VH-VL binders against b7kms5. Designs and how they scored, part 71

Target 1, 80 residues: b7kms5
Amino acid sequence: DTFETVRNTIRIESEVDESLRQLCHEERITKETWLEAAYLYLCEKPEELAQVIQLAQERLSQRKAIADYKRAKTMQERFL

## First folded at step 2 (VH-VL)

Design w6 (framework fv_nepuvibart)
Fold by ESMFold2-Fast, scan of step 2:
Order: C-alpha cells, then structure tokens, then sequence
Structure w6 (fold): chain C 80 residues (1-80), chain A 122 residues (1-122), chain B 107 residues (1-107)
C-alpha cells in the first residue's frame, strides 16, 4: 500500500532539530511519521492540544519579535 | 531473504574504467539510502559515496570526486558505481550497504553485500 | 573531516573474558556513532547504533556507551564466534569516517 503525501519544507530551531534527530535514530522513526503521530495523538487530547497551541503561539511571537528587531535595526542603520 | 549482491569487480589497468552493480532483493529498495564502502586488502573501511532513496541527493568522498559516479534504478532494485580514471590506491573490496533514512543524511548500515574485488594494477 | 581514533589496534583474550574497545572522535559527535563486527572474509555487521542501542538480533553481551568524543564498546563474556575486527563509525558529518579497527583474537 501507498499513502498519498505532500512534500513540505519547514524550518525549526537547530537545538530542537538535533534533539528530534537523536530521538528518531534511537527509536527508528522518521521526523515525518513522528510529526503525524504527535498531531494525531494530540487531536485525541483537547487539554494537551491547547497547551501545545499555546507554546506554539509563544514561539511564533518570539520569532516575530526577533524579525521585527532585525528589520528595525536595518532601517535605522540605512537611514541614520 | 533480504540480500544485496555486488558484481562487476575485476582486474583493470591504471587509468581504466569499471562499473559495479548491486542487486537488492527481499525488501523495498526505494525506501533506502544506499552507499558504497570499500576496504583495501588488509586495511580498514572507507566510505566512498551515498545516494538518497529518490536519487536526488548524492555525496562523494574527496578521494573519488570527479572520477566515480553513483546512481540507482529503483524499478530494477539496483545500485551502480561507475569508476573512471582508476588508480592503484582504488584497489579494494567494494561493498554496497543500505540505510533507512530515520533522519536525512545520518546513516547506519544495517545490511551489506558480500563485496566485489577491484584490483587496479599494471 | 572528523578523525576516529580506535584503541587498542589489536588484543588477545580468552573465552569468557570481558573485552573493552574505545573510540575517540576529534570533535563532538553527540551520540552519532555505530559499531560494526567484521569476521574474516565477510562483510561488516551492524551491532550497535546511536552509541548505545543494540541492533535487533544481536546478543546482549555486546554493549556500547559514551557521548561527545569518548565511546566504549564492550563484550561481556567473549565467545569463540566473537573473534573478529570491530570498527566504530561516526555519522554526525560528511564524510562518514571509520575507526582503524580493533582485531580481537583468542590467546
């Protein structure tokens, strides 16, 4: 049997990537199947899903803050 | 049941060419990264090259870059190594080995072929 | 390139002995290290992956430990069929590199 799949390129924090890589090697799973399993598991657990979404929102806010800071600094250096 | 069988080794003069083949059976070849690893007589193991499961990612050891070409045919469950401009120091038993890509290019080799001897001598 | 220094290069031991082999990486490779066994005239066989995980079908007398730059491979109670050359291999960075091998012989 063949699964229909989509190909996605994602960027994650290097420390998270390294930790997940170790887990995948030790347990003999792929990052794709880990991601699928994690999502499916959390969909069955509303309270845990809410906590994960909150963490994701916090991490996204941090990335935006860093991006905004870098953009602002570039503009200041260019126009001052 | 699960096997890799190399062929194509032999005696060749310096500057010559050889093409090695590795036939896979008993497993889904298209799910695995494939590597060539060689061993000079009485010496240790040296990784030569790998090719990803789809064939889109290929890497070579510096000692063979520009001279060797790795390729695969998933429909035939076969791996190949085209060796050009052969040198005496390329004399070795050449093994094909598989690795399931649990994480991209991080590989360990859980199945090896029996090896095929390549001798480069005048 | 990451250099893998393996010691000793050879050792002689008796059946039932505890055999210890070490492998040192020239830089931090986390736990990205495998151990292989090669019997005379045969292809290598994977014994340990990710520094400490036993490959399926491999006897429990084989074990691995370590992280970073220092790694150890142990045979607890050497058997006649364990007489072979053992190699470590890093997979943290390309090119993949092997240790020089340790030849284990009967006294």
Amino acid sequence: as target 1 above (80 residues)
Amino acid sequence: QVQLVESGGGLVKPGGSLRLSCAASGFTFSDYYMSWIRQAPGKGLEWVSYISDSGSTIYYADSVKGRFTISRDNAKSSLYLQMNSLRAEDTAVYYCARSFPYWESGLYFDLWGQGTLVTVSS
Amino acid sequence: DIQMTQSPSSLSASVGDRVTITCQASQDISNYLNWYQQKPGKAPKLLIYAASNLETGVPSRFSGSGSGTDFTFTISGLQPEDIATYYCQQYDNLPYTFGGGTKVEIK
Scores: ipSAE 0.182, ipTM 0.790, lowest interface PAE 4.5, mean pLDDT 90
Fold by OpenDDE, second read of step 3:
Structure w6 (fold): chain C 80 residues (1-80), chain A 122 residues (1-122), chain B 107 residues (1-107)
Amino acid sequence: as target 1 above (80 residues)
Amino acid sequence: QVQLVESGGGLVKPGGSLRLSCAASGFTFSDYYMSWIRQAPGKGLEWVSYISDSGSTIYYADSVKGRFTISRDNAKSSLYLQMNSLRAEDTAVYYCARSFPYWESGLYFDLWGQGTLVTVSS
Amino acid sequence: DIQMTQSPSSLSASVGDRVTITCQASQDISNYLNWYQQKPGKAPKLLIYAASNLETGVPSRFSGSGSGTDFTFTISGLQPEDIATYYCQQYDNLPYTFGGGTKVEIK
């Protein structure tokens, strides 16, 4: 079978990225197939999917908070 | 055993063409991205091209874009590099390499063939 | 393109010595760096991936560290079989680029 792939650029927190890379290497799979498999699995697990979504939302909020802090700090430095 | 074996290298004149082959064995070829990397005599390594497992995604180095074509036949566990409009600076040992791809950016090469020499000279 | 500056270009050390090679990227590549070993007349071999992870089957005397722009490859206790040229390689962005290589010889 052949299928079309889409190239994506995804930035992942360093510790999570490293851990996932290590896992993929050990299991001789790719991040691409891991993500595909994980998503497909979760699609059949509504409770688990909801938990993952909640976790993802929390992580996004943390990223935004950090970004806001950095912007605020930069602005403060400009006026000093 | 897991291995890659290149073939098709040789002497060719500038402007000529050459087709390299890479035969894979010992692993599920269709599960892996594949790449060509070359090394000019006495020089360092230069990435040339890679192709996704299905062949749907292909990238080339600017130095070979428009002249080289990477392809694969998963049924034959084979990787190819069609080289047209060859130049003296294309002279190198050409390696095929199994590429371990990552979703967000790039590859590392965990299996290499022995390489095949391409010499472009008048 | 991301430039990888590798140092030194060559070195000679004694058996048992600690050998250090550095690689500097022209921009932040996170930990997206690999190290390869190429023995004379042979194809390169992956030793380290993602800056610090030892490839399976590789002796523990080899190690890597670093993140961002500065990376280090180390051989703790150089052995005769380690005679080779070593290369760093970034995979943060296309085109994937290699360092210039470091030729390691035994005194």
Scores: ipSAE 0.015, ipTM 0.706, lowest interface PAE 8.1, mean pLDDT 90

Design w7 (framework fv_nepuvibart)
Fold by ESMFold2-Fast, scan of step 2:
Structure w7 (fold): chain C 80 residues (1-80), chain A 122 residues (1-122), chain B 107 residues (1-107)
Amino acid sequence: as target 1 above (80 residues)
Amino acid sequence: QVQLVESGGGLVKPGGSLRLSCAASGFTFSDYYMSWIRQAPGKGLEWVSYISDSGSTIYYADSVKGRFTISRDNAKSSLYLQMNSLRAEDTAVYYCARDILWGSYEPYFDYWGQGTLVTVSS
Amino acid sequence: DIQMTQSPSSLSASVGDRVTITCQASQDISNYLNWYQQKPGKAPKLLIYAASNLETGVPSRFSGSGSGTDFTFTISGLQPEDIATYYCQQYDNLPYTFGGGTKVEIK
């Protein structure tokens, strides 16, 4: 019994990262094992998975809006 | 595997036109901003233009504004650069590069094509 | 436009040396700076993003630091395969701008 792993780079909001880091420290687990467990758990719960996907879509839309605002602000400052 | 392949470069006279293409594969092209970056022979890198994931947001460097037009076809996973009124100083290797993942604010050029040479001379 | 002043323009060092390259922005860019490696005849490769973060698959001998206007890129044990030109790039403001590049050679 061996596990084969892949290395990923993921960027998450600093507030979320801080909260997750604290949880992992308190429970003596790692972010990687948390992500694996969370995904596997949700795959067994279609209704919960759908809600998580919806939240993910909302968060992605918010990040896009913030990025667009930041770009627009930069452009406007040039045409001061 | 992520791959970007440029084509359309060549020799052209000052005042001439060329259209560059960049064919993307191995990722969801419609999720990413795309950029064109050029490099004159023996010189450094110069950012030329970007286009947003949907094609609705476009920006050009002042050196090419009004002469170059960036566009994309998400159905074909292709990026284009129409170059008009070419000048000797436009001579460069032109790279297409993957830019911002939509929803992010970091333009890390993590994948580049191998480049296509544009030579403008009389 | 934000000007990126990179120094030195070239350097010559021995295998195993510690190599340091600097980049100065004409205005505060926070940590919005990337570093790229370009080998002769090849496209650039991302090494460091957001001033200090190592891109996946890049050897740990490469590092970046700095914020605001002053940034440094370090190779802490030069290898033969590190012979290349290195570029910094700011992304705080459009247009994105690159430093002039630093050519790293082996003596």
Scores: ipSAE 0.000, ipTM 0.635, lowest interface PAE 14.0, mean pLDDT 87

Design w8 (framework fv_nepuvibart)
Fold by ESMFold2-Fast, scan of step 2:
Structure w8 (fold): chain C 80 residues (1-80), chain A 121 residues (1-121), chain B 107 residues (1-107)
Amino acid sequence: as target 1 above (80 residues)
Amino acid sequence: QVQLVESGGGLVKPGGSLRLSCAASGFTFSDYYMSWIRQAPGKGLEWVSYISDSGSTIYYADSVKGRFTISRDNAKSSLYLQMNSLRAEDTAVYYCARGYEWFGSLTPDYWGQGTLVTVSS
Amino acid sequence: DIQMTQSPSSLSASVGDRVTITCQASQDISNYLNWYQQKPGKAPKLLIYAASNLETGVPSRFSGSGSGTDFTFTISGLQPEDIATYYCQQYDNLPYTFGGGTKVEIK
């Protein structure tokens, strides 16, 4: 039997991507398999999973704030 | 269905200017990085520029840096390339392409039909 | 910049043949390599992503393999509609770069 996969596109911060890319190169694994393994591992560790979810929520809030700021700045520049 | 339609190409003299447009439909334009890729007649593909979904991150190939400006209007689902100080070497078909993201890396998945820019005396 | 060396520049084959094209990166790009098909007068079309994954709707006779610096693209049982120029592209690091292309013609 073979694995069935789906294609997902995701956007992550460049600093995180650089770090993750280096890790994957050093360990000879792909970003796809690292993501799968990390998620599966965390699903079996409820306390750690909760902490990761909290970090994700914090990062999402920061990203939204930055996007809102950039959008507001663009609107200001357009009206000048 | 995803559609990308380029326009604005034509014949221009060296030192002249042209503005290319790309009209997008069939997807949420504001969620995607967008690129311009060019191809000289009978030659291979060259990545020219990309712009992030918000417009805050922009990249230019060294060959066009300082002469070309990429921009977008998410309200109009449109991508633009302002080309100044054109050179004979800029003669190419210019493709608008949607950037799909694979773990932070961006690469084109859908391409427009292209618009021809000819720079000659 | 990462340089992509694609071979051969052109080839002629008969319908039903197995066609192989190679692409070599100047440094390790893991599996961040796409293969595109470009027919005359048309825009490129994505066939293979992440070195070995077949894009949805693309015939199974197309396949890709490889990792690191050496990659292979194969057409099993060449069809008349496969006459085109094929390009590899790395997207591991900026600037993203393309191979020189391989023109596939029917004998």
Scores: ipSAE 0.000, ipTM 0.606, lowest interface PAE 12.9, mean pLDDT 85

Design w9 (framework fv_nepuvibart)
Fold by ESMFold2-Fast, scan of step 2:
Structure w9 (fold): chain C 80 residues (1-80), chain A 123 residues (1-123), chain B 107 residues (1-107)
Amino acid sequence: as target 1 above (80 residues)
Amino acid sequence: QVQLVESGGGLVKPGGSLRLSCAASGFTFSDYYMSWIRQAPGKGLEWVSYISDSGSTIYYADSVKGRFTISRDNAKSSLYLQMNSLRAEDTAVYYCARTPWYDFSGLRGMDVWGQGTLVTVSS
Amino acid sequence: DIQMTQSPSSLSASVGDRVTITCQASQDISNYLNWYQQKPGKAPKLLIYAASNLETGVPSRFSGSGSGTDFTFTISGLQPEDIATYYCQQYDNLPYTFGGGTKVEIK
């Protein structure tokens, strides 16, 4: 059997990437297969999936707030 | 279906004012940052201003700061650009464009644009 | 402001050719770079976001690569409908800035 794959570029927090990379190295798996397995597992666990989605929404809101702060700081540095 | 339509462009004398409008349809307008981008005849693209989804965060290019005001009305799914003290150098086609929120890839870019409205500033 | 230097300013190629356009940022912008296509008399269209990600509905002959300060946009197998001006744009910092554009014409 041949799997059809799609290549994605994702940007995640450096500390999270380092931790995940170490886990994958120790367990002899790849980030790609870990992501696939995690998603498939959660699809069978609707209550846990809902919790993950909530955490994802919180992290997205935090990233937006940080991006807004960075932009405000850049404008202050340019015009002050 | 997903569309942005600009209006309000026209001929105006130096020192005059114009108000541009951008009407959004086919998507949840209140979920998106919105930008104005302009293009002088035969020239490249120049970013003018953006406004956050809630309207609380606003930024302007130095060339228009103090003269232009960006605003939005989420209930009407509309974006505006009030242009005062217009100069010949402001002559351009003005586009409105949307960008999605920041995600894993960062800001994903301006994925939907209006067709533009021409602003001509001349005596 | 971050300056975006785009090369070449214009090029002429034949149908089926590989076309390469480059974009250089005056400082490190990571992969916060988009590529747009603008056909004569039309609004720009997003083709590539985050340096290398193909926007939904965009033909696979378009691709982007690079990070930091040096970026490349490629059309593999130029088609007649690809006659347009192409722009890079950084979104790492405000103000957003565009490259000068590359006009692509078919011989």
Scores: ipSAE 0.000, ipTM 0.620, lowest interface PAE 13.2, mean pLDDT 86

Design y1 (framework fv_maftivimab)
Fold by ESMFold2-Fast, scan of step 2:
Structure y1 (fold): chain C 80 residues (1-80), chain A 122 residues (1-122), chain B 106 residues (1-106)
Amino acid sequence: as target 1 above (80 residues)
Amino acid sequence: EVQLVESGGGLVQPGGSLRLSCAASGFTFDDYAMNWVRQAPGKGLEWVSTISWDSGSTYYADSVKGRFTISRDNSKNTLYLQMNSLRAEDTAVYYCAKDRGYYFSGLPFDYWGQGTMVTVSS
Amino acid sequence: DIQMTQSPSSLSASVGDRVTITCRASQSISDYLNWYQQKPGKAPKLLIYAASSLQSGVPSRFSGSGSGTDFTLTISSLQPEDFATYYCQQSYSTYTFGQGTRLEIK
């Protein structure tokens, strides 16, 4: 085939994955084609792309903060 | 270009002491827990000790509790292992290993040094 | 203290073979299971973390599966560079390594 693809392993929040999975089921598309379409669409909409990048930065910051907060709890649990 | 370089290994008599060092570069040292893992000649891997990013928590394998002390100097990007009351069964290659971080599932050791050999013999 | 047992302790295989090695925890560790590869005279290298996640730069022929107490590492088509010792590690409560599985050429 003429299309070149790559296989990626990515980790996303479970409730987001559940919502996306339901959307894909209802619309009869796959997660990989949804991801491709979303990225391509946003690349054509610079103002929307900037908003999505901002949300992504905020979500990444929140995940880091949660991970840091859990750090002491996880270590305490693992070591007694 | 994460690098971990161990030093301080050598030959020591039973009951003696050694201090191992691990010089870290290529990452923000004070954001990560650090570990010592050892391997006796021809044997498997054995976790020895872990120190939290801020030195607030230290943990030890039962086999070394009371004899070994893990510490770090974040201003020098260096991890240490002070080994006292050494026994023949402490003979091993000692590896410095970095936690991937609590954000990442599985809590694996993503980078390892090349190890330093400690031989406890009369 | 959580004990980790690997099976087999050694395995002989040929290039191109599908190889599976197993690891069992003495209690449930969820997915806090990592796999490492060690070649003679060298430091261990992380292959798989969180039971099934492939570490960046590791060939896709390596895969991991399992949860709870039983885990497997699979090499779908063995290559010459894959002859090494493989270790599982639990990170659920402190750290414990399995005793290792030595993969040798037939």
Scores: ipSAE 0.000, ipTM 0.639, lowest interface PAE 14.2, mean pLDDT 86

Design y10 (framework fv_maftivimab)
Fold by ESMFold2-Fast, scan of step 2:
Structure y10 (fold): chain C 80 residues (1-80), chain A 122 residues (1-122), chain B 106 residues (1-106)
Amino acid sequence: as target 1 above (80 residues)
Amino acid sequence: EVQLVESGGGLVQPGGSLRLSCAASGFTFDDYAMNWVRQAPGKGLEWVSTISWDSGSTYYADSVKGRFTISRDNSKNTLYLQMNSLRAEDTAVYYCAKYPFRSGYLSWFDPWGQGTMVTVSS
Amino acid sequence: DIQMTQSPSSLSASVGDRVTITCRASQSISDYLNWYQQKPGKAPKLLIYAASSLQSGVPSRFSGSGSGTDFTLTISSLQPEDFATYYCQQSYSTYTFGQGTRLEIK
């Protein structure tokens, strides 16, 4: 009861995932505990939290742009 | 910071050839598509050519197709535009411009270099 | 090729004015439209991408709207540094720029 958890499936960039997996292996922690620790740590540091949120907003914007690009046909397929 | 520096512009006679260079710094050059855009004196912008990150795909405006060749040397972080059979209508400032996101192209151009002037006249 | 037509080709305005520039595509381009600002002797600067997304570092007085064939760029309260030429660009099929709109001090 004390250790209630929620299962969430998330998708992250392959390069980031590989780097995070390596870090977790070397430090003998899990991705779940790293995520929890990172969030809790940043909640105590408002300036650093704001910078992380800005980076997250930029990455989300980039993913949307890439998704829109992939939805479009290539120049060759449509008009060239 | 990302920097793009064009060079190689100058005066050339009609029918002549010229090669432009764009030296890139401040980012992993071989991950990004690159573009050439030109602007004739007192006129608007015209896209000239695009090259993918790996040189596997190149695209050209109809006005330059068959005369201009875009290329890149990822080991030197340099983009090139080989211009052959130059015409008076090719007189323009030529800008180097970067695709903003890794491994893609066909979106928008950011940032741009400051340009290099090509004048085609007798 | 897709043709891009801007209106007006030039306009005069005063600081504090609300300015609207329009761009029309010869065929539907969804939201694959970008806006650039160019000051004399300088390279163009991206203002708006994907019809309505404000580029980081660009003042909030700039906004874009539209989809399909008709697009607008709005400057809600013109500032002295905004006197420049503005270009729209389609990125749906290759790249085509509008002819430009020159914004001049009244």
Scores: ipSAE 0.000, ipTM 0.610, lowest interface PAE 16.7, mean pLDDT 85

Design y11 (framework fv_maftivimab)
Fold by ESMFold2-Fast, scan of step 2:
Structure y11 (fold): chain C 80 residues (1-80), chain A 122 residues (1-122), chain B 106 residues (1-106)
Amino acid sequence: as target 1 above (80 residues)
Amino acid sequence: EVQLVESGGGLVQPGGSLRLSCAASGFTFDDYAMNWVRQAPGKGLEWVSTISWDSGSTYYADSVKGRFTISRDNSKNTLYLQMNSLRAEDTAVYYCAKHLYSFGRTEYFDYWGQGTMVTVSS
Amino acid sequence: DIQMTQSPSSLSASVGDRVTITCRASQSISDYLNWYQQKPGKAPKLLIYAASSLQSGVPSRFSGSGSGTDFTLTISSLQPEDFATYYCQQSYSTYTFGQGTRLEIK
């Protein structure tokens, strides 16, 4: 078979997943094909790809900051 | 000196429930987060759950979400783990561990109890 | 979840040997990596936190290094009491342990 596939497990923000599910339902496509198409499209647009990578880096930093904040709230000695 | 003493382990049937306790002494219990970590016979360590100093935040491993509940009673210096819908794969020694956080950067489990054995079998 | 893989799963060594144990994270965890030692029938003991910081009371022959995805624990001159199982743990996103490395007498 020409289209060999791999199964990936990913965790994304629930609101983003809900929005993507609605889009896929309305357009009659799957999340898998949307991800493939989006990546392939961006590979043909280097400047747009760079902007998406920057957004991804910002989102990753934000998630780390949120995780660090939750840990600090949980794990610090209780002082005023 | 820090001491953590677990209790409440035993033999239970699949689908059953059990509540573990961890009695803490030698430190200001209500200033620190607390953890449960388990170890199946002959296997490695698996983090189970964490609770904040004020019970405002709880975290769970995916394998126990919806079945286990971590709680604490700061007036009694005691940590609890309520385990429901037990499965054979929950069979393990359950350790209580103190959480330490250093100046907003580093976190780790600095003291551990001796563990209590939970066996889920018919 | 972040997966932690240790290498080797078991190692045989002699007293006085230099021993290295490695730990690999499935994604970058910066320096949020801890090492624990567990002797048979006993609870784990913290050795190293933040990849390279030695816990108070731990002998200086233990050292840790690494950042990102690849980490090592080194025992510079193995002592009889060092025969144990060693676990790495990431604390970057919740907490996951490696499968453990069992250090046995040769």
Scores: ipSAE 0.000, ipTM 0.609, lowest interface PAE 15.7, mean pLDDT 86

Design y12 (framework fv_maftivimab)
Fold by ESMFold2-Fast, scan of step 2:
Structure y12 (fold): chain C 80 residues (1-80), chain A 122 residues (1-122), chain B 106 residues (1-106)
Amino acid sequence: as target 1 above (80 residues)
Amino acid sequence: EVQLVESGGGLVQPGGSLRLSCAASGFTFDDYAMNWVRQAPGKGLEWVSTISWDSGSTYYADSVKGRFTISRDNSKNTLYLQMNSLRAEDTAVYYCAKRGFYYSDLPYFQHWGQGTMVTVSS
Amino acid sequence: DIQMTQSPSSLSASVGDRVTITCRASQSISDYLNWYQQKPGKAPKLLIYAASSLQSGVPSRFSGSGSGTDFTLTISSLQPEDFATYYCQQSYSTYTFGQGTRLEIK
């Protein structure tokens, strides 16, 4: 049977992307199939899924702080 | 789903004050920066002010600095714009706009309210 | 402040035409450029963010390109519902909108 797929554009931290690329190269899999497998695996494990969601929330909080910092930094540079 | 509803617009005389509110629903309000954008009759869009998710950072257009104050009450899912020393040039439809997801790192205004009209005239 | 200039200020086109609108920033803004569509009496709607990323639900006939100071919005085959005013917006240093481009029926 053929899978129906969607293409989406995802922006992730470059360090994480590099690490994931290495893993995929070593295991001979693609980023797409790793993402699918990871999500499906976690959906069957509620306790582990909750831990991953917590980490995601922490990373999102850090992104908000960085966005605020970048705006303040750019404002200062406008007065050089 | 996501809804933003502005209120508080109306007629006000030059030098007067007005407070706008934006009631948000359908998303986790305290996760997103919020914005005010205005549009004078027959003119283009002008960004007015931005407030961070935690109220820790606020930014203003040069045309409103010292006169307008942006604030939010995360417990009420409400954004505010306190407008003082109003001028004829402040006459516009004022839109509430929600920032896009921080995950992308690049800001954009994903959702907009329908706007509330502020007319400054004697 | 970063100034945003759109070209043209207005244009007339026919259904089926390919339409291109340009936007120029007064300084480099990398890919911090968004495009919005506004119909008369309505709030603006996000079309494209990060210069080239299509917002979910927006028809594929819309596309954006560019980086640095020069950006373009393209509608590959104009539809009746596309007649509107289009705005670019820089988000690199606070926010500045272009003056808008009115797209009208020829």
Scores: ipSAE 0.000, ipTM 0.652, lowest interface PAE 12.6, mean pLDDT 87

Design y13 (framework fv_maftivimab)
Fold by ESMFold2-Fast, scan of step 2:
Structure y13 (fold): chain C 80 residues (1-80), chain A 126 residues (1-126), chain B 106 residues (1-106)
Amino acid sequence: as target 1 above (80 residues)
Amino acid sequence: EVQLVESGGGLVQPGGSLRLSCAASGFTFDDYAMNWVRQAPGKGLEWVSTISWDSGSTYYADSVKGRFTISRDNSKNTLYLQMNSLRAEDTAVYYCAKDTRVYFESGKYTLYFDYWGQGTMVTVSS
Amino acid sequence: DIQMTQSPSSLSASVGDRVTITCRASQSISDYLNWYQQKPGKAPKLLIYAASSLQSGVPSRFSGSGSGTDFTLTISSLQPEDFATYYCQQSYSTYTFGQGTRLEIK
């Protein structure tokens, strides 16, 4: 291959991963190429890119809230 | 910056009661769990109690269950430990300690005590 | 309850020595293990969290390792200010401290 690539490890919501995994299997593509294609497509569409960024910011805020909840829950489960 | 200042220690008779306070400053108090840790003279550290950021969860060492009550007043940035039915074995320096949560990218997190007060001495004797 | 046992209870060393303190949990605690330093008359200070993560501001000569039940705190090239009592703490199920290791001048 002529592309210079990097390895990334990312953590995503399990339901999203399952859905994406099914899509990739059905369409015979990989998560890597789907991610590249999605980003490149959105870069050509500034208004849609802005909407995606807004969703990402919202999900990040939700993850922070969930992390706080899970922290309290895990502490309670440990101490049981 | 971050400061924890304990007060309320002193001499008390066996069977008596005492309330400790910990005044916190320099951080958002209601975002963090808080702890009491004690140390008997010449002995090691012993965790006593933990209270969650919202007072929704409290935890106690077996040695103090039913006798001690941890509480907090987030409007005053103050942590409390109400100690009842005190025993000679409760004689110790009592430290207030801030619980810190670190979330790792792997989805794991850990808990540790990043700041401690200077302690307040409680002596239970006749 | 999870019991934490430190070894040794005390040790004597000289400045420049490599010092190793061990901590054993009565059951697996993954890497939920913290190390604290306490000097006479002072409150404890956090050194290491999550078994091997060095707290900001702590000298790099301190390092931690281990997982499961066996953990180690290492001080490479001991300095005069390192003579203190060291405590491990499990944070897997409530909190339990080890009994402490008193590090003394040889």
Scores: ipSAE 0.000, ipTM 0.617, lowest interface PAE 18.8, mean pLDDT 85

